# Ledger of designs, part 29: miniprotein binders against Probable L-asparaginase (ansA)

Target 1, 322 residues: Probable L-asparaginase (ansA), of Deinococcus radiodurans (q9rrx9)
Amino acid sequence: MPASLPRLALIHTGGTIASRPSPDGRGLTPQTPPALPGLEGVQVSEHQPFNLPSPHVTPAHMQQLAHLIEQLAGGHDAVVVTHGTDTLEETAFFLHLCLPAGLPVVLTGSMRHAEEVSWDGPGNLLDAAQVALCPQTAGRGPLVVFGGDIFDARTVTKVHTSAVDAFGGYPGPIGRIDRTAAGPQVHYFARPEPRPTFRPVTLERRVEILYAYAGWQGEGYAGALERADGLVIAALGTGNLPPELLPLIAATDKPVVLATRTHAGPILPVYGYAGGGATLVEAGAIPASFLNAHKARLLLLVLLNLGASREDIRRVFTQGVF
Key: E = the ipSAE of ESMFold2; O = the ipSAE of OpenDDE; V2 = 0.75 times the mean of E and O plus 0.25 times the DockQ between their complexes.

## First folded at step 14 (miniprotein)

Design N4 (at its last look DockQ between E and O 0.74; V2 from the best seeds 0.00; counts 0 for: pae E 5.4 > 1.5, pTM E .664 < .8, SAP 85.929 > 70)
Fold by ESMFold2, look of step 14:
Structure N4 (fold): chain B 322 residues (1-322), chain A 98 residues (1-98)
Amino acid sequence: as target 1 above (322 residues)
Amino acid sequence: SEEERRRLLEYLEWLLERFGPKVLITLRVDSPEEARKILWEIIFLAYKYGAEVEFYIRNGKVIFWIIVNDPEEAERIAEEIKKLAEELGLKVEVEVRE
């Protein structure tokens, strides 16, 4: 007799999906949350902890969002978050680290705004809601849904500045949602994975990113190291740096994580010349595994705020315990 | 607090309903300082067995929830936790619930 209606929490944070041309003519600004296209038989609650363009979102905002989601977990079956696309992948990864995998959380946004022809907001939002409510989604942790593709938070990244199909990453989507006459069809390629949930109380620690380039001689390294509790370097290729960085890295006891400035792929510390990845790891650098620099920064930030030792940090990154 | 306990019970009930029957190992450690000594080993132990781990601080104590699909693995995990606590000289409470 009694029917259990699914309960969806819809959390708006801003971005192009909430944006329109501003009244003063200066361009797009976040204004009005997007409307969820109708879903039959779903109880929707709406929340707006902040309304920001994604370049204004910080790890503190991400932690606020994580706390709100935890507060809502007891009363809901799934969560959808609308978010600006420039830092969406960072928020997704932060939530992946800091929320248990049981509650479905799906993030999405749009590349076009509501006044554009063929804007992608409603489709992305409906797809996100339907993925979040799909029984097979449970246990996968936070996901990004964009253009019908379903992405793992650890690997998803914005790969194009303006294309409607802006999200990708390596190895690519972990699933797909397609619409049929019988309704939405959700398909996954992998089974859910168990992982730890990290619960830092504060985010007071500091992690800075340095970006390698041809001819870099370590400009900015000393200052960044002085200000930060750990560093991430977006290194060249599989984790190589100009030779001047080797003695700098060898001389520091703070964690230095090597990510790549390359579009995709893991750190592979193979090269033995001065500044080659093998020499950097021997000197104490920590390979970021497959994480890009800004995701490696978030993981390092979380671990430092949990009081992780340098050895524990190395184990998490190297063994992929995230 | 009572509100924190209520929220945790609601979340636990939700989790068990969504994922079906699971074995819950609850580890209670008297202080954050003592929990720090065992925290990372609990995380890596859970990873070894493919178990999920959650933890939080309540009334000055740290509570670890280790969620395990297989009862035989849960028994092994609980035994390893008790052994680890003994090796570290920690007073802990370990509860297993199917």
Scores: ipSAE 0.244, ipTM 0.642, lowest interface PAE 5.4, mean pLDDT 87
Fold by OpenDDE base, look of step 14:
Formats: structure tokens, C-alpha cells, sequence
Structure N4 (fold): chain B 322 residues (1-322), chain A 98 residues (1-98)
């Protein structure tokens, strides 16, 4: 029997990769999705559940995308998702939390639109497709492919607002795709860590983020705590805050997760001054490990919607069970 | 919904067929309340062994799927689950499938 052609599901969500100047003159808007270039011997199905600029993407859209991917999984060998770059790392991380690791899912986008010189969309899209269909990609969970680099959804972050190499993070890419005369070459430098798959039915719980800065006295904390079911604080350095936050964190039974506004490194509760990480953790704050604030928010959101206790949430974050 | 459960099962079957050999441990819990008591312990147990956990909680039934790469580890996990269930006073059905 002729070997069945590999089957790729291509899911378009909008973003710069689909953007062009608006006919009304208001600027760039998502329009027609890009064509997948140069992929031979693959059966491609195309889907467009929505067409949004990535700042308009919500956790509900991410859940819709996860459900669509699960529906397509039985009929496809791999999935590619095109997405706007601004929230791509959040969508990738949500899919990491909510999809089984076995299904190859690759997210990509572009920093240039189709009418710009050196449009990066076609290259990224082809790379993403070839990575997704690579046998070595199986079991790694959702990945981000950008500029030939392959990133883990847990660690990837947008590091530049305008450069074509806009994605990075610590420790960096876990693989690379390069092209030779012989064809594409995919190499991986790391193996995936084990993780559970979380399947919240609803996303009704509310999590807000607060951002720490020099001289912050807890402005906005009371209002956020009243409205939200949990909080994430983008703290200073290894998880330190001004002293005014210590009694505020001690006074609540709601989960308060300490992340860092610093671009790399973990929360380390070692400082013992008022508002230092050790005092905050003693007061009940939960260290976010290596997760940045917006990823920590998504994890907390998922856990709360699964009915996790404060202790369960603490254990998930501290043991890295994600 | 039954449809969502069916889709999840089809997906799991697809995963097992494509990415095997893997051992599937199926844990069935009759009560959602009881399932909530064991859910996190199962997640942490599976994580300890490097296993993947999938679970479905709907309509008064909870099913856990623990995907294990090593058959010997699967038996150990199954025994620990049974012990945990006994300690918690829960009635659970544990099935190990290769």
C-alpha cells in the first residue's frame, strides 16, 4: 500500500503573519493568512477558528484552540499554529498545560508583514511545519519555532519588540532547524521533562498580575485581591518586595504567587528583611520557580479552575509539576 | 459530555498507538468527591515516576489515565495507587494495559 502522506493541520489565528495595511488607513490588521511555502509530499488541512491580533487573544480563545487541536489530533500527524507574537508565549504555555505531550504542536508567527522587505513569515511557517513533522519532535509537547530556533513553551519569551529574532529566554532554544542542499536538518539539545496534562472545564476563576517597582507601597493590591481568586506579583530580583507588602500577603487566604520581573532566573526565598522573599514565603506566598508572571498567572488560573487547594498549588509550583 | 469523553479516549488511543510501547494505567473512581481527594496525589505520584497523567472529571465519574514507559514501573505505580486508595477509604478500579 502506498505509504500514506503525512497529514498536517495548519491552524491560523491571526497576528502579524496574516496582517496587511488596512484599506481604511488605520494601520496593520490581520487579514488573509499566509500560504505554507515549499512543503511537498504532505497533506495539509487549514483551519481558522478566529482571526485576532494577539493582544485580543484570551484564555478562552486558548482553550478553544486546545479543543480544536484535540479534535484534529486523530486525523493528523502534526499541528502548526500561526499566532501573533505579543501573546504567543502565553498561548504556547497554555497549550503546554492543557494538551498531552505526545502530539506535535508548533506555534509560530512573524515580526514582519507580507508587504515588508524580508518578510519572515514564510520561513518561520515552513520551519514550523518541518519541525512539527520531524519524528524527533514527538513527545516534546507544544513548541515555538522562530528564526530557525526551537523553544520550549515553559521557557520561551518575547525578548524584542521589533527585531526578527524576537524570541528567546533562559536557558534559550532547545533545538534548531537549518537548511542544506540535502534538505532540512532538525537537532535537539534537550529532552522534555515529564508533566501532567490539565483539563479545566471552565476558566471562570480570576487571576490578576501586579508589577513591583521601587517605591511601591502596595497600590492596586487591595482592589486586585478583592476582585481576583488569586494573585501573581512580578517581584524584584529573586522574589523581594517593599516592606509594605509583607503584612498584606500575610493577611489573605487567597493564593499569592511570587514571580520575578527579572528576565531570567528563579524565585529564591533567601532574604530575611521585611518584604524579602523568605519573609514573604513564610507569610504564605508561593514561589513561581522559573515561570514569569504571565505564565505563572496561566498556571494558577488552570489550577484554581481544577479546584486545587492552596497547598496543592504550592506543591505544583515548588516541585515544578507543569 | 459523552462526546468530549469519547474524543479524549480516541485521542489517548491515538497517542498510545503512535508513541508506544507505553503502558496505560486506568484508574476509575465512582465519586467526583472521592476523585478530588485522590487527584493531586495521583498527579504527584505519576510525576515522581516520570509518567504522564490524563484525567477526565464529568458526570459523576472520574477516569485517570497514567501513561508509563516502563511496564515494571507501571505495576509499581498501580500498587501504590491501590494502597493510596485503601488509605483514603476509596473504592477504585485499577487496570493496567500494555
Amino acid sequence: as target 1 above (322 residues)
Amino acid sequence: SEEERRRLLEYLEWLLERFGPKVLITLRVDSPEEARKILWEIIFLAYKYGAEVEFYIRNGKVIFWIIVNDPEEAERIAEEIKKLAEELGLKVEVEVRE
Scores: ipSAE 0.630, ipTM 0.845, lowest interface PAE 0.9, mean pLDDT 90
ESMFold2 (binder alone), look of step 14: mean pLDDT 75; pTM 0.630

## First folded at step 15 (miniprotein)

Design K1 (from B10b with T38R T43V; at its last look DockQ between E and O 0.83; V2 from the best seeds 0.00; counts 0 for: pae E 1.8 > 1.5, pTM E .796 < .8)
Fold by ESMFold2, look of step 15:
Structure K1 (fold): chain B 322 residues (1-322), chain A 80 residues (1-80)
Amino acid sequence: as target 1 above (322 residues)
Amino acid sequence: SKVTITFRVDSPEEARKILWEIIFLAWKYGAEVEFYIRNGKVVFWIRVNDPEEAERIAEEIKKLAEELGLKVEVEVREKE
């Protein structure tokens, strides 16, 4: 009996992979989606919900994308999303939070555009498709594939502004795809993990990010707190702040999540001086676990839009329920 | 194994409270969980490999519903 062909949904959203120099000479703009290089024996449908440079992508766009993927799930075995690289990791994490793990969803983009020598678009796109269709990918949730590396959406981040090898994250990729004479070979070094799927109806709540630095006395905190339903602070080291922030955090019932401005590593609330992480957590601050500030912002946004209490939010972050 | 849970709730506050209680219960068992809030109901789908764990989850949810005075319908199926 002949088996039905695999069905792949290819969703384009813009970015350098879709970009060419603009006619006015002012730089690159998204224009035409990339073609998928030869992928024999696969039925491909193509979709373009928006065509944006990734700095223009918002959480509302990410939710629109999540809804489209859910609509396509019944008719497809896998999904590939092309996306600009500046916010790709944020879209990946949002989808991780808001889509069930069963349908493979792989995001990718490019650092070079089609008119550059040795551009990386076709390779990344083909790798993403082949990872998405690999049986071992099922159950892992949304992934990022870039330069042959396969990344978990929770930890992947862009670590270089211009290098072709721009994506990393600690502890590193969870797998690899290599093309050989025998075809594509996908290897994973981590097992899939069960997690909840969050489904906010709207994203009307506001979460702002503040960035700590030497000598910061809380400039901008009061205004941000007034405008927002919750805050994320990219704190120093393991989650420490200047002493002026301690009474400010103690004075609010709004969630204040501590991420780190450090490249990698979890919040470790162990310091007892004024503004040390232990004092901040005692005052009500919520450690972001291993999430960087912009991923912590997305998680907090989703939880607030689901009506989570401050204690629910604390449990999700500290127990890693994502 | 799949556990389907339906709560009938009287208010959005009750819906939110049940939502987080069930999410954290599923997490305790290392289970996948999905949910929908519709038309005065909160519906959960919890997936776990071990059918004995599915039955334990169902028992804990029935006890939680009793403690909260909520009407609940719980169904356990061996596969999705």
Scores: ipSAE 0.602, ipTM 0.860, lowest interface PAE 1.8, mean pLDDT 90
Fold by OpenDDE base, look of step 15:
Structure K1 (fold): chain B 322 residues (1-322), chain A 80 residues (1-80)
Amino acid sequence: as target 1 above (322 residues)
Amino acid sequence: SKVTITFRVDSPEEARKILWEIIFLAWKYGAEVEFYIRNGKVVFWIRVNDPEEAERIAEEIKKLAEELGLKVEVEVREKE
């Protein structure tokens, strides 16, 4: 039997890759999704569950996207998602938590719009599709492809607001796609790790992020703690805070996760001064390991909606592989 | 060959009691774990590459279920 053509689901969500100047002169807005360039011998189905600038994307939209991907999985070999770049890493990480690892899913976007001289959308979209359809991509779960680099959903972050190579993070890409006369070449520098798939039914629980800064005395903490079911603090360095936060963290039964505002590295609760990471963890704070604050928020959100206790959450963050 | 261990729990409430312990058990063995809720039942899948590890995991889950007073159906299937 002739080998059936590979089947790709292309899911458009909006973002700069779909954006053009608004006819009313108000600026760029998502409009027409990009066309997939020059992919021969592939059956493509197109979907558009929503058309949003990525700052408007919520965890509910991410869950809707996850459900759509699962619905499409039985009829497709791979999935590409076009997304705005501002929250792309959050959507990618949410999908990483909530989709089976066996589904080839690649997220991409662009830093230029279609009417600019050097629109990066078509190149990124083709790269994403070719990566998604590459046999070596299977089992790695959701990935981000941007500028020819392939990123892990756990570590990828937007590192520049305007550059075409806007994505990075530590330790950097886990793979690369390049094109030669012989065709696309995909290389990976890491192996996939076994991980759980979380499937929260609802996302009703609330998680807020607070950002630490020099001289912070806990402003906004009380209000956030009142409204939210859990907190993430983007802490200083290895998870340190001003001394005023120590008694506040000690006084709550809600999960408080310590992430870092530093661009790279884990939480290391080693400092013993008031507000140092060791004192905060002793007071009940949960170290986020290597997850940045917005990704730690998504994990905490998922865990809370699965009915995890504070102790379960602590155990997941400290001992879990995800 | 991946071995899939399937667990069925009759109630979502009971499933919540064992969910985290199953996840931690899967992590202990470097296994993948998935679950879904269908028709009021929660189904867990643990995927391991080693059949002997699958048997060990299955026995540990049975023991855990017994300790928690839960009725769990355990099926171990090898996918070719």
Scores: ipSAE 0.518, ipTM 0.832, lowest interface PAE 1.2, mean pLDDT 91
ESMFold2 (binder alone), look of step 15: mean pLDDT 78; pTM 0.716

Design K2 (from B10b with T38R V42I; at its last look DockQ between E and O 0.90; V2 from the best seeds 0.00; counts 0 for: pae E 2.2 > 1.5, pTM O .768 < .8)
Fold by ESMFold2, look of step 15:
Structure K2 (fold): chain B 322 residues (1-322), chain A 80 residues (1-80)
Amino acid sequence: as target 1 above (322 residues)
Amino acid sequence: SKVTITFRVDSPEEARKILWEIIFLAWKYGAEVEFYIRNGKITFWIRVNDPEEAERIAEEIKKLAEELGLKVEVEVREKE
């Protein structure tokens, strides 16, 4: 609406959206960033800090991306990031934690590559750009746009390995973009929420994840805890573990965060049997709120690198300070 | 309203303690918080819609700084 043209920074990082079959026949590899389909009246700058399949992306790459976005903020109205889909939700959540909410940042990717007839790259990219430039997007922090759905970085997750509409999460999208004869229409179902911005200088701390299962007696726990500065356990149901874990958790001062291996839902530490969530929290475990294990890992990593005490970490997770 | 707060810190431990005190104080008011740490200073930008809450935040921060024996500069501004 201003007289000057909006300025969009388009940051490519790789993934299927940038991938083609390898010349050597070994499968898909990231090669050429996608072209933005026609977007009239917008000045676009393009950047490629790295070109990786998303399983190769690390928190160090996520921090480099956050720094680039902060450098670009002074000259741009919005940012779009293309990213591979396997870790896209982790990068989105890292940026959510580490970037202020004022500059719109939208991440997207594709489930299909450019040589497929019905590939989803151009639509997702155009949708992401138009969402990022929408005035109502301001103040919402980083978002994921996929298949016309707009997702909150805290809850979005890849819920299918191969379907084109592979992204979901509980409770679901917070908005929608649809194309109409009058142009794109963006509609949000939730208001922006205030949040802190966490800016760790380094990411040297180590957080490991363990996965609970029926009959688990704590195999791997001691080694993981020795290597790590904090631990996340994808626990059973509302945050319950086999009884053997209770004394192990009680014996350490390192933060142990309980997420759930369940698809969605908060940790509710209400059970009083040995290994029940109430007993684990009494022993010092920290409920992850509604975060899944790999997002809880990123939050814990960020907090540890900011020198948070165990009590500070507990308050951030349980009060939802993110 | 925007509250700008600058603490002078002498150690990383001191910086971390102030960081978490301010983050949780701002959260208590439902305020957005941004911070920046450089060269012996931590600066916070706290945004809250209610000007009366902005003044209360500023007063609580001055009290916190006094209790901790720290030098602080606090500025309250209207919305930008």
Scores: ipSAE 0.519, ipTM 0.833, lowest interface PAE 2.2, mean pLDDT 89
Fold by OpenDDE base, look of step 15:
Structure K2 (fold): chain B 322 residues (1-322), chain A 80 residues (1-80)
Amino acid sequence: as target 1 above (322 residues)
Amino acid sequence: SKVTITFRVDSPEEARKILWEIIFLAWKYGAEVEFYIRNGKITFWIRVNDPEEAERIAEEIKKLAEELGLKVEVEVREKE
């Protein structure tokens, strides 16, 4: 029997890659999704569950996307998702938590729109499709492809607001796609790690983020703690806060996760002054390890919706692999 | 190897307790773990590369289930 053509599901969600100037002059808005540049010998199905600027994407949309991907998995060999860049790393990480690792899923977008001189959309989309269909991509879970770089969903972050190479993070890409006369070449510098797949039924639990700054005395903390089921604090350096936060964290039974506002590196609870990471952890704060605040929020959100206790959450963040 | 485990849970509290204990057990062995909660049953799929580890996981899960008083069905299958 002739070898069946590879089957790719292309899922459009909106973003700059689908954006054009609005006819009313109000600025760029998601409109027509990008066309996949010619991949010979690939059967492509196209889907558009929503058409949103990525700042409008919610965890509920991410869950809808996860369900759609799982539905398509039986009839496809790989999935590509086009997405706005502002929250792409959050969607990628959510899918990383909620989809089986064996399913090839690649997220991409663009920093330029279709009417600009150097539209980066087609190149990124072709790269994403070729990475997704590469046999070496299987088992790695959801990945981000941008500017020829392949990123881990756990570590990828948007590092520039306007540059075409807008994605990065520490330690950087885990792979690269390049094109030669012989065709696309995909190379990986890391191996996938075994991990759980979380499947929360609902996302009703609420997690808010607070951002630490010099002179912060806990403004907004009380209100956030009242409304939310858990908190993430984007703390200073290795997880340090002003001294005023120590008694506030000690007084709650809700999970408070310490992440860092610093671009790279883990939470290290070593400082023993009031509000230092060691004192905060002793008071019951949970270190987020290497996860940035918005990704730590998504993990906490998933765990809370699975009925995890504060102790379960602490154990996941400190001992878990995800 | 893939270990398939189904638990019948009579309460949400029991479901939560067994869920996290199985996840932590899977992490101990560096295993992939998937689960579904449907109709008062939790089904786990734990995937490991070493068949011997699959058997160890299966035995530890059985023991854990017994300690918790849960009815457990455990099946060990070869890696698909």
Scores: ipSAE 0.579, ipTM 0.857, lowest interface PAE 1.0, mean pLDDT 91
ESMFold2 (binder alone), look of step 15: mean pLDDT 73; pTM 0.677

Design K3 (from K1 with I37F; at its last look DockQ between E and O 0.90; V2 from the best seeds 0.00; counts 0 for: pae E 4.3 > 1.5)
Fold by OpenDDE base, look of step 15:
Structure K3 (fold): chain B 322 residues (1-322), chain A 80 residues (1-80)
Amino acid sequence: as target 1 above (322 residues)
Amino acid sequence: SKVTITFRVDSPEEARKILWEIIFLAWKYGAEVEFYFRNGKVVFWIRVNDPEEAERIAEEIKKLAEELGLKVEVEVREKE
């Protein structure tokens, strides 16, 4: 029987890759999605559940996208998602938490729009498709492809606001795609790890992020704690805060997760001064390990919506593989 | 070849009692775990590479269910 052509679902969500100057002169806005450059021997279906600038993407949109991907999974061999770059790493991480690892899902976008001299959209989109369809991609879960680099959804972050190589993070890409005369070559430098698939039914629980800075005395903490079911603090260095935060964290039964505002590295609760990471963890704060604040927020959000206790949440963040 | 352990819980409320214990059990063995809420029932899948580990996990699930007073049917299937 002729080998059935690989089937790719292309899902457009908006972003710069779909953006053009607005006819009203107000600036760039998502419009027509990009066309996939010619990929021979692949059946492509196209979908557009929404057309949003990525700052308008919410966890509810991410959940909608996850459900769509699951619906498409039975009829497709791989999925590519085009997305705005500003929250792409959050969507990727949410999908990483909520989708089974078996279906190849690759997120991409662009830093240039279609009318610029060097539009990076077509190249990224072709790379994403070829990575998604590569047999070695299966079982790795959602990935980000940008500038020929393949990134893990857990560690990828936007590292530049305007450069075409806008994505990075520690430890960096886990793979690379390059093109030769013989075709695309995909190499991986890491292996996937077994993980749970979290499937919250609702996302009604609320998680807010607070950002630590020199001289912060806990401004905004009380209000956030009142409104939210959990908090993430983008803390200083390895998870340190001003001393005023220690009694505030000690006084709550809600989960408070310590992440870092530092670009790279884990939370390490080793400092014993008031507000030092060790004192905060002793007071009940939960270290986020290597997750940045906005990814820690998404994990906390998912866990809360699955009815996790504070102790369950602590155990997931400290002992879990996700 | 992956061995899949499947078990069902008859209510979401009962499923919530065992959910996290199953996740932690899966992590202990380096297994994948999936679950679905459908039609008032929750179905769990645990995937492992070692058949002997699969049997151990299945027994631990049965024990956990018993301790929680839950009726759970556990099936172990080898996928070729």
Scores: ipSAE 0.624, ipTM 0.869, lowest interface PAE 0.9, mean pLDDT 92
Fold by ESMFold2, look of step 15:
Structure K3 (fold): chain B 322 residues (1-322), chain A 80 residues (1-80)
Amino acid sequence: as target 1 above (322 residues)
Amino acid sequence: SKVTITFRVDSPEEARKILWEIIFLAWKYGAEVEFYFRNGKVVFWIRVNDPEEAERIAEEIKKLAEELGLKVEVEVREKE
């Protein structure tokens, strides 16, 4: 009685890993998915729900992907997703919010295409598959594997436009894979905590992001607020804004979430001047904790589509584990 | 072995009244929580390692539902 073969679902969505120079000469476009290098003793099924450069991926595509993964869960031991790198971290975080942690789901992509010397597609794909099938990976939720590093979906972000090891974030990878003659060797440094799984039926609510800068007087705020069910502001430093924003935030009951335009660190509402973070939170703004603006937007979008009140949203962002 | 608390609420509108309190309760205990809409009901699954914690969570859910006037079906099963 041999054990049944491990079952891996390989889901392709596009990106540089699937790209070649376009036939019309306009540059790189997604065309054909990469081949998985030989992986003995594994039953692989392949799926392609869409074939997009990652700037074309939307939350609706992310939900479509989550549904496909749920459909495949009963028949598979692990899932690998290939994805373009510009929005990969957003898809990873969406899946983190919306899928149970039990089934390994590993996302990857590439910084180079198949016609470049030393293209990174095959290595990243094989690493992702080996991590996904590693017993220690079970229960960690969606992960990003890139350049041998294993990243938590909550904190991973693209930190370089062109380097082969373009992904990082704070505090950094939670694990590593090294290939040896005896096989893959996976080591983890951290384990994500248990979290709720959110299951919105639709994603029809609207969340817009505004970006703070020196001299901003609130341009665009009124229009964004009127169009949206909630806002995220990528604020300055620990969550500070120019003084003109304080009365604007005080005047609405819609959720306004403060993230930071800073590379890393939580919102710390400690400043008391007009527009300082303490004054903004007192006026009703919701600190995003450690999430950057585009991940805070996804969380807010999911919560709004589940009918969360502003106070429920505040509790999730400030007291929750996600 | 993990212990699973399952409870059901008769409608999505009633579930909305208790949903976030259940999520926050689960977070307080460091428990996993999932919820699904099925056959006009909403089903919650909360998983915790300690059977005594599971009993406390189940009792808190029953009391909260009672205070909110909700009909809930709560069961506790040891998974493994």
Scores: ipSAE 0.291, ipTM 0.725, lowest interface PAE 4.3, mean pLDDT 88
ESMFold2 (binder alone), look of step 15: mean pLDDT 78; pTM 0.719

